# VHH binders against F-box protein At4g00755, part 8

Target 1, 377 residues: F-box protein At4g00755, of Arabidopsis thaliana (Mouse-ear cress) (q8lg03)
Amino acid sequence: MDFVNNLDTDTSLSILSCLDDPSDIVRASAVSRSWRQFVVKYSLSKNLCLKLFHQLSNVDHIIETSNDRNGESSEAGSSSLMDTRLLEKEHRAFALLARGCMSSPIESCIADAIRASSTDNYPVESILNTLEKRDRIGRTPSYWSSTGQHKTTVPESLLYKLIGDLCLITEVSIHPFQAYFQRGHPIYSSHYVRFRLGHEKDNSPHYNNSQDKKGEPGKSSIESNYVWTYTSQEFSMAQENRLQSFQLPEPVLCIGGYLLVEFLGRVQTQEMDGQYYICVSHVKVEGRSLAKSFRVENVDDNGKFGLKVLSYNDPKKMEEMDAEAGQDMDAEAGQSQLRNLEQLLNLLHRHPLDVVDYVWPDESDDEYAESEDEAEP

## First folded at step 24 (VHH)

Design Fb (from L6 with A105D)
Fold by OpenDDE, look of step 24:
Structure Fb (fold): chain B 377 residues (1-377), chain A 119 residues (1-119)
Amino acid sequence: as target 1 above (377 residues)
Amino acid sequence: EVQLVESGGGLVQPGGSLRLSCAASGFTVSDYWMSWVRQAPGKGLEWIGRIYSGGSTRYNPSLKSLVTISRDNSKNTLYLQMNSLRAEDTATYYCARELWNDDEDFDIWGQGTTVTVSS
C-alpha cells in the first residue's frame, strides 16, 4: 500500500519522521516517484541529518560541482521550479551525507599533528611522535612530552588535523608513555582527557595553504584560532602503558576537521626535577571520513558554511575502483543489501495497518427531553 | 591502476647527493601518508621517513645521512633528497603508501630504485 498517496500529509510526515536511520529515508525516496517527491518536498533527509548532527544547522548553502548539473537547463523557470530544484539539491546532498555517515569505512582520521600546547625537548619529543603506533623507532623512544609543571592542574593539549573537512568521529585512543629509560619506569599519564572538535576561525579550510607556521609552542594561541563546536565529557585515563580507547557517547560530526585532545590533571613526577609531566606515545582517532564526497567552504564568523559536494559517486565504488585494482573480493555482499530491502517491503506488506476505524462517537443528540413538570394546581 | 614508481637511483661517490623520485598514479599522494624505506644488501627493511598528508615530515632518528622528504602535489610525486651519502647508504630505496585502516603499515609499494655509494 502506498500510504503516501492514500494518507493525509500530516500522517505521512508523522510516519516518515519516525525513521531514525538516514538510509531508510534514502530507501523511502527510492520506493516510488511519489515517495521521492514527498521526501524531497518536506526535506526529510535534511531534517533527519540535522536531528542526528546538529552541527549541520550551520550549513548555509549547498554547492554542487558543474558536472552533476546535467539537468539544470538555464531556463528561468518559475520561482516554484527553482524551489523544487533547491529541494532536490538539498535532498541529494543530505542523502549522500547520510550514506557517508553510515557506510564510509571506519578508519584512522588523523591527517597530521599541528601543535602541542608545550613540548619539553623539541623536536625530539614532538607531537609528531604521537602519530607513531610504537613507543620507539629502532632504539630511540618515540613520544610527545609536555614541559614540566609544579602544579598538577596545568592542562596540556594536542591539536590534530583530520583527514577531511567532515569526519564522523566515534573513538579517540591515547597511549600514555612509560619512560622505560627512567628509574622506576614512570608512566606520565593524566587523570582525565577531554576532546574538542571544530574548525579554524579565519581560514576556510583551504587544503593548500597549510603553511603550518610551525611557530614556537606558545601557550596562548591554540584556543584563539579555533572554534570548538563539540566538547566531550572528561574521560578518566588510567596510569597504564597501553592504548586506551575513549568511545564518544555518540558519533560526532566534525566540521572543519580539527581535533583537540586535552589532558587534565597531571599524575606523574619526574624524579630528577620533581615536576609533573604528561607524555604520550600514540594518539589514534577513529571514525568515518566524508573527504571524498564533501568539502567545507566559506566558513563565516558565525560558523555558517557552504557544503560542497565533490561527487555523488559512492565512496565505496571509488574505493572499489581503487580496490578492484586489488583482489577479487567476493560477489556475496551485493545480494545482502537486496535482501534487506525485500524484508522491509515484506514487513510493510505483512502488517496491514488495521485502520482502527476511530469510530468518532456520534455525538448522540441527547435530546434533553424538557420534562414539562406539570405544575400541579 | 594504483602504482608507485621510484626513479633517480644510481652510482654516487661518497659525500655526494642524490634525489629520488616516486611518481604516484591512481591516487593523490597528498591524501595519504607516504614513507621512504630502504633495504641494504643482506639486511632487513629500514624505515627512512614519512610525509604526512598535512605535509609534516618525520625521519628515522637512526639515520646518519641527511635526508629530506618532500612532495610536489602538481606532479603527484614524492621525493627523497639525500646528502652526504656514505657507503652504508647503499640500498634499494622504496616509496610506500601507508594504510590507515589495517594493522599493515603499507598497502602499496614501488618497485624500488637502487642507490650505490662507491668511490
Scores: ipSAE 0.754, ipTM 0.907, lowest interface PAE 0.7, mean pLDDT 84
Fold by OpenDDE, last read:
Structure Fb (fold): chain B 377 residues (1-377), chain A 119 residues (1-119)
Amino acid sequence: as target 1 above (377 residues)
Amino acid sequence: EVQLVESGGGLVQPGGSLRLSCAASGFTVSDYWMSWVRQAPGKGLEWIGRIYSGGSTRYNPSLKSLVTISRDNSKNTLYLQMNSLRAEDTATYYCARELWNDDEDFDIWGQGTTVTVSS
């Protein structure tokens, strides 16, 4: 039964809103023309993506590259046609984003190391050493070292650029460095680590007016140039010479492509000077990159940005579509539609609609008892 | 097709300089970590250095010769500048694309270009 055509809009929206996977919305849009029109009209792909990734609320507009514009005939269509085209564009973009978030390969998401809060022996002990998997290159130790501190409470941080403006981050791994060349082989870990994801502040000349925000005296110069849209919990880090993995509670969509690793609570002193150091041999960031499909453009002062779609073509599907373009389109389209419908039905059967019986409050007929004041004679 | 093609190898005198080029096709060099690796006759592979996607560079600290890795994004080309070359720098030089996902360090290699340092 085609419930989109047979049910009221609110009921249809309620049913389709039970879909928690953006891919299911895309599948729903493939059922029929009417289903697609419904999904597009009510921005279901966008709404689900926004529910899953609240950072997408800052998407101001979608930008498509001119190569896909071959179909936009310059006819000044009615306002209604423009609205429909915008909704279609939005659907395509968020459908692609959903696909990328679900199906893009899990890979290392670090593009570069940008800056450390401190470095003891630059450039020998620089943040770049943390991009090496090994704690040595030949006989030379490979690690980042902070400067020494007398107080254990002085934090450190490492700033990384991610491989894309949009990255779905799932896990961060850190390898505390063991100084095997020092007496006692000390491990220079921290008590805790914390992660921040975000973007660079637009240094457009218009930001000159915020001279008056006295930066809190403790924010490192690194924090002042970035907007952090996500901050993790504090994770306990063991004082062990191993790669330690920190799973984020949920996959986090980073917009702007920056990661800050914060090290909290110094643990190990150096014997020679009695100061506390933090040393790291390796940092790994795992997730899904959308860099091939998306770019962030024109981030404003409010954090709103344009989402640029670079390509809708999955490089893998170009090989498959060139192979399938030779076989008769007619027969498989019907079977694919049936499979999609069965999958949707199975999804709908698995979520019992808790029909919250909206007990319509019985409009109790307030029978205005006309008190017939019997005028006594 | 994804390909790397090295060029610029040849005979050079001790103390000379040479610039190797690695032209990429089928992908954008700036989107990947790229390395230079060399193999001297009868020796194993030696990592020379890397350029990161952001443009930072790291070199093998065991290198005695002065090397500089750079790229031209407009040409989609990686470079290795070598100065003060020594006989020990005689090798076949390879450019390679680094793979982020697997235990394999490199997914694409060039065919290599040979550098001979001799008087």
Scores: ipSAE 0.851, ipTM 0.946, lowest interface PAE 0.5, mean pLDDT 85
Fold by ESMFold2, fold request of step 25:
Structure Fb (fold): chain B 377 residues (1-377), chain A 119 residues (1-119)
Amino acid sequence: as target 1 above (377 residues)
Amino acid sequence: EVQLVESGGGLVQPGGSLRLSCAASGFTVSDYWMSWVRQAPGKGLEWIGRIYSGGSTRYNPSLKSLVTISRDNSKNTLYLQMNSLRAEDTATYYCARELWNDDEDFDIWGQGTTVTVSS
C-alpha cells in the first residue's frame, strides 16, 4: 500500500520494534516488500529471539543443510550482496526458531538417563528407573535411591540427556518414591529441588583441557564435565506420593541438551539404619523440542556454538509466502493494497503508537536489497 | 512407510539361545525409545525391555538374566538376544517404538516373530 511505502525508516522501526510475537513479525513481513526488507535488514527476528532467550547471544554462525549449491553467490557476489545473504540466512533461521518456540507441541523431553550422584544397590535402584512412570514393574519396585547419609544437608543429583540439542523447557515434574513395602510407608522426598540446564564440556584436543580430565569421572565429576547456563530457583517439594510439577518462571531454551535435577535437604530416615535417603520414582521434563529443525554444533568452553538448520519444516512454503507478498504488490495492486491495509490496521490495533510519528508522509528511500540479490538457489 | 519387521524366530531346544532382529524403516531407530514385548499363547502382553536413544537398556526384572537388547545403528536394526530358553519362553515376540519419557504408549508395532521352545 502507498502510505506503507511512504513511512520513514524511524517510523517503520518504531512500529516493528514494538512487536514481541513471531506471528506479528510474519504479518509485518507480508505487508510489503519494504517491510520484509526492514525485518531482514534490521535483524528483527534475531533480535526477538535474543529478547526471549539470552542464550542465543552465543550463536557463532549458522549452517544450513541445503546451502551447498543454493548458497553459492555464483562468483557474482559483492560485499553488499554477501551481507544481504547473511542477513537472509539469519532471518530464516531465527524466524523458524521463534516459531518453534511458540507453536511446537509440548512434549516429554528426556531422551536418556545418564548418572546419579549416588545410587544405593546399584544397578537395581538406579536413575534409569526414574524414566518409568509406574513405581513398580510386576512386583518389583521401580525407583532411584541415593545412598544413606546421617546428615540432612548432603545433596543428591540426577543427570539426564534431553531429546535434542535445542529444547525449550517449561516444566519439570518429579514423583518422590513411597516405600509401600516398609513399615509406615515412608516417602523419601527432599525439602527442595533445583534444576540446571546446559551442555557437556568441549573435548578439545588442547593440552589445557587435559588438566580437567586427568581424574576419574566420579560422582562429583558431574559438575566437572558440564557447563550449566541456567540454574532455577529452589522449589519447595512436598513429602507426598504424587507427581509434583515445577513450572519454570519463564520457559528456558536449553542449548546442548542436558538437565541436572538437584535434591536439597533430606527429610526421611530409613528405620533399619537410621540414615536419610532420597528416592524418586519418576522424573519428567516437558517443553518444545526443536530437534527436527536444529542441531547445536561445537559448543566450546565459552558457550559459543554453531546453529545448524536441518529443515525449515516446509522451506518451499516459506519461500512461497515471501514471493506472494512481493507478487501481491506487483501483480494485483488493488487486492494487495487491501490486504496490506488490513495487516497494517491489525498491527496498529494490537500495538498502538503515536499518531504523529506514524502517519507523516515523508520518508527517505530505504534499501530494498532483497530484489537485487544475485544469490540464486 | 514407517515399519518394524521382526525376524529370527523359530524352534529352539530348551537351554538354547536365539537372536531376534527388528529392522526399522521410515525412521531412525536411535531417535526413539524401542522396546521388545512378547505374548505367550493365551496370555497377555509382557514387556521384556527397552533401549533408550542413548543406548542405555532397562529390562523386566523377571527376564533380566535371560535377555540382552542391543542396536546396530548402521543397519537401523534392534536385536533381542535370548539365552537359556525355557518352555515358558514360547511366545510371539514384537518390537515396538515408544514416545520419549512416556512408556505407556507404543505408536508403532511390528508383526511379530514366533519362538517355540520345545524338545
Scores: ipSAE 0.374, ipTM 0.737, lowest interface PAE 3.2, mean pLDDT 76

Design Fb (from L6 with A105D)
Fold by OpenDDE, fold request of step 25:
Structure Fb (fold): chain B 377 residues (1-377), chain A 119 residues (1-119)
Amino acid sequence: as target 1 above (377 residues)
Amino acid sequence: EVQLVESGGGLVQPGGSLRLSCAASGFTVSDYWMSWVRQAPGKGLEWIGRIYSGGSTRYNPSLKSLVTISRDNSKNTLYLQMNSLRAEDTATYYCARELWNDDEDFDIWGQGTTVTVSS
């Protein structure tokens, strides 16, 4: 039954807008030409992606590589044809993005370590040591160390480059370092950790309108070159020599491919100098990379950016993967979902809108009896 | 086909220098962490160092010889420059691609190139 052709546009939109799985929108677009046209016309893939990943609201435009331009004949088609082509381009890009966010393997998302806010013994105790899974290489300790501070409130940060300009981050893991070569084997943790995701500032020579925005004195020099589009809550970190995992409340789409790990509240002093240090042996970032499919271009100061599609998987290979994914989906599970959709439709049909005739109570004319207050003489 | 091919091995005198190459095919070396590993005769594997996707490098602190890892993205090739070579540097040298998502450290290896340091 072609429900989209039999239902009014608003009802069809209402039904299809209830889809929370991007794969269902893609499946809906594969049902028929009319369904595809409907999904494209109303930007359902884009709208769902924006609902799931609000960071995509800053997509200014979509860029396809020239190989995918096989259909753009240079003819100045009518404005209507241009609009349709744009909507089709949006549908393809956001459908691919949605698929990538849902189906790309979960992997380590760190490409490189960029900078630490401080380093005690550079390069021996550099941020690069945090990319090692172990706290030692052979007999040599492997960890990052901050500089010493007298105040526990001085934060530290580690800046990482992610493996893609678009990465869906789910979890960050941190291993506080235990100095097993020091007396008492102190663990140089922090009380809390916080995560920021974002992009590098476009170094476009903005005209020095030198209005002295007195930068808040406490922002480390590292933060000045980046725009953070996501900031997590503060997570409590235990003063323990183990990898501690911090799951983000929701998967966060990082645009621009930078992660800042902030360490808040110093815990451990070094016996020799009485200063507080933070030391980390390992940092792991887990999520889904879209680096094979997407690149971010020209992130402006407002956070608007171009989304470049690098390649669409051959639609034939998508059909083959969908056919292979369709073969391993037991025919029973697909029938169960169709039955559930039919049940939902039947439930929507069975609730007659009882038009509760709000009988407006007749405003009874309360005759305000003017009590003639007898003026006593 | 995804492949790594090492070259540049040979006989070198003590104190000499050698540059090894690792040509990649089927993938882009700059998209991955790449390592050099060596195996001396009758010994286990020894990690030499790594180049990260961003171009940073890290080396095994136990190395006695001066080594530099670099890459040429235009040639899709990894390099290992070795200076002041010693007899202890005699080994088969391998380039390897690191795996990000598994407990296995490396997913692709070259066939190796043999370096012999002998007077």
Scores: ipSAE 0.850, ipTM 0.946, lowest interface PAE 0.5, mean pLDDT 85
Fold by OpenDDE, last read:
Structure Fb (fold): chain B 377 residues (1-377), chain A 119 residues (1-119)
Amino acid sequence: as target 1 above (377 residues)
Amino acid sequence: EVQLVESGGGLVQPGGSLRLSCAASGFTVSDYWMSWVRQAPGKGLEWIGRIYSGGSTRYNPSLKSLVTISRDNSKNTLYLQMNSLRAEDTATYYCARELWNDDEDFDIWGQGTTVTVSS
């Protein structure tokens, strides 16, 4: 049943609002022209994405690259046509975003290590060592070390750049370092770890020389140049020589592409100086990157930003289409789309809309008995 | 097509310098971690160093020779500068793209370029 054409707008919106997967909205838009027009007109792709990822509320505008403008003839159409074009652009962008959030492979999301809050024996014990999976390269130990502290309450932090301006982060893993070359083989862990996701402040000069910032033990708090839009709970970290995985309670969409790992509560002292250290051999960040499809532009002081669409072409479909362009598989793609439509129809059929039979009250025929007043002669 | 092509290998005298190039096609080198690896005759693979997507570099601490890895994003090309070359630096040098998804460290390799250090 085509409920979009047969039901009122509010009922149709109520039905489509039951879709919790953004990909289902995209599929709904592919059912018919009328369904697509409805999905576009009421911004259903955007609304569902905003419901799932509140950080997207800061999208100020959508920017498309000129290559995708092939269909926008510059005819100054009526205000109504302009509104329709904007809604179409919005639908395309959020449909692509939805697809990326659901279907992009889970991968390592670290692009680079930016800065540590402190470093002992720089550059030998640098944050860069945390990007190595192993605690050694050949015979040389590979780890980051904080400076020593007398107080256990002094925190440390590691700042990373993510592979994209938009990354859906699911898990962070940390390997505390065991100093196997020290007496007793101490493990320099923390009691807790916490994660922050965010972006660089607009006024921060893009220091292209990432090299110089890594070497200056400048006391400027790493936090001062960044805006953190997400802060996790504190996770307990075991004092163990293993990679420990910390699952976020829900997938978090990072806007701006920065992760801060905070280490709270020092645990282990070094025998030589009696100070507390934190040492890490490896950090891993897992999630879904949207870097191939999206870029963030012009994040303002309010956290509003431009969402730039780089391409609507699914890079996987380009590799698969170039591979499949040799075989006559036109027939199976049509059947898969039909099966998906049948599944959507079956899902819609399996939720019996309790058609509340509005029993129209029977208009009781009030028989007005016309009293024939007998006019006597 | 995704491809890496190394160049700049050749014969060099001990104490000499050489700059190798690795031209990438089908992808942007700045979006990936890229490594240099070498194989000496009759020996296994030896990792030389890496450049990260953000431009940071890390080198094998066991290397005796002075090496510098860099890239030119405008040319989509990686470089390996080698100085004070020794006979032990004689090898085929490979550029490789790192893959983060699987236990396999590298997904794309070049064909290699041969460096011979001889008097």
Scores: ipSAE 0.847, ipTM 0.943, lowest interface PAE 0.5, mean pLDDT 85
Fold by ESMFold2, fold request of step 25:
Structure Fb (fold): chain B 377 residues (1-377), chain A 119 residues (1-119)
Amino acid sequence: as target 1 above (377 residues)
Amino acid sequence: EVQLVESGGGLVQPGGSLRLSCAASGFTVSDYWMSWVRQAPGKGLEWIGRIYSGGSTRYNPSLKSLVTISRDNSKNTLYLQMNSLRAEDTATYYCARELWNDDEDFDIWGQGTTVTVSS
């Protein structure tokens, strides 16, 4: 392989760098051996993933489970072979990730409910009830309720764990609760909702912490224990007894798997006490799961983590994807993919994570240290 | 092969306690919502409770004070602890995996384990 730039190399890199669709990069790598070599050599799959999903900048290593001989059998004196094996590993992982983000099935992504900022009649009216589609089980109502407030400006929040460690979120749906057992059958929605996605901090262990007291606000603990890598716009919510869907402007890759739903602006008082409540019968989140292909390991204090690859190119999934993409569906899917990718590029274009130059340690301190450290008389 | 195997059933005296186990193979129980369901003789299925992927539990309101669901991830096993058993708790007990973490669909069932409560 020629490592110096010439017209053929520069031309090939220029052409391949214009490909901004993950599917096209995968196709190029499969069709031409020389183009596959360029895709691997210049990390085009990795760089596209980083452009699309800035959260992936926190991946500091890749772990493969299926064949240690490729990654562990390298000879120390053969640095070009080790570089090639490392670049191949990165290509396989990021190419798989790009395919998963663009073509995995859309499915429900909530694994568990964690905490509400407040709960009336705990545990009866708790956040756990929002995982049930229906507003009752038999004769028992199923909903979460905030505590009452006299001011409309006091927000509420619901915290959920998502499935797996890596999920591309597209839509959140919320069903406000209508109190069918109260006079007037009021609906306890809010004016707005807002969503945050992120991960739990490693350096804030919660268990056996003597400083944590019962009764501390859940909102304060949530802010101190989580890192939010995405915060949505405020979406208007209707005061209607139906599942209301909120499409994110672009799909968001959630690493570490937490969703915060914030309710802003109370609208409905309870007749009995004159206080404002927010009540929700169901919360659903949909996205493309990468849990079958990846795990996230060892999220550290800086948010860095290992990306563990569990499997490559499932034949069942490939056949399933081909069937779903049918001839007419390919045209519709291609148009939707192009629109989504263009929107993502506008949001991700040239943010600070795209800066190639790395800031080295301050040389002024090094020069001062040499001045104080007299090495020779 | 994806499989659920219940165990721990048998004859028990009224007022006694019993712990049922559900061993899973071919998948990780903590990746899914998992439920216990029972069927008394001549009756329909009765949902007992669920454990979510993160470990939270939810129970049938009519059974909440009788039962506790737990999970041991190192053994890939669910448990159903039942206390103060009554003759009406005589049933076949099943564990089940919930399809797509949706509380209305079960895709994998065990064969069941029978509990008989009698003097």
Scores: ipSAE 0.409, ipTM 0.732, lowest interface PAE 2.5, mean pLDDT 75

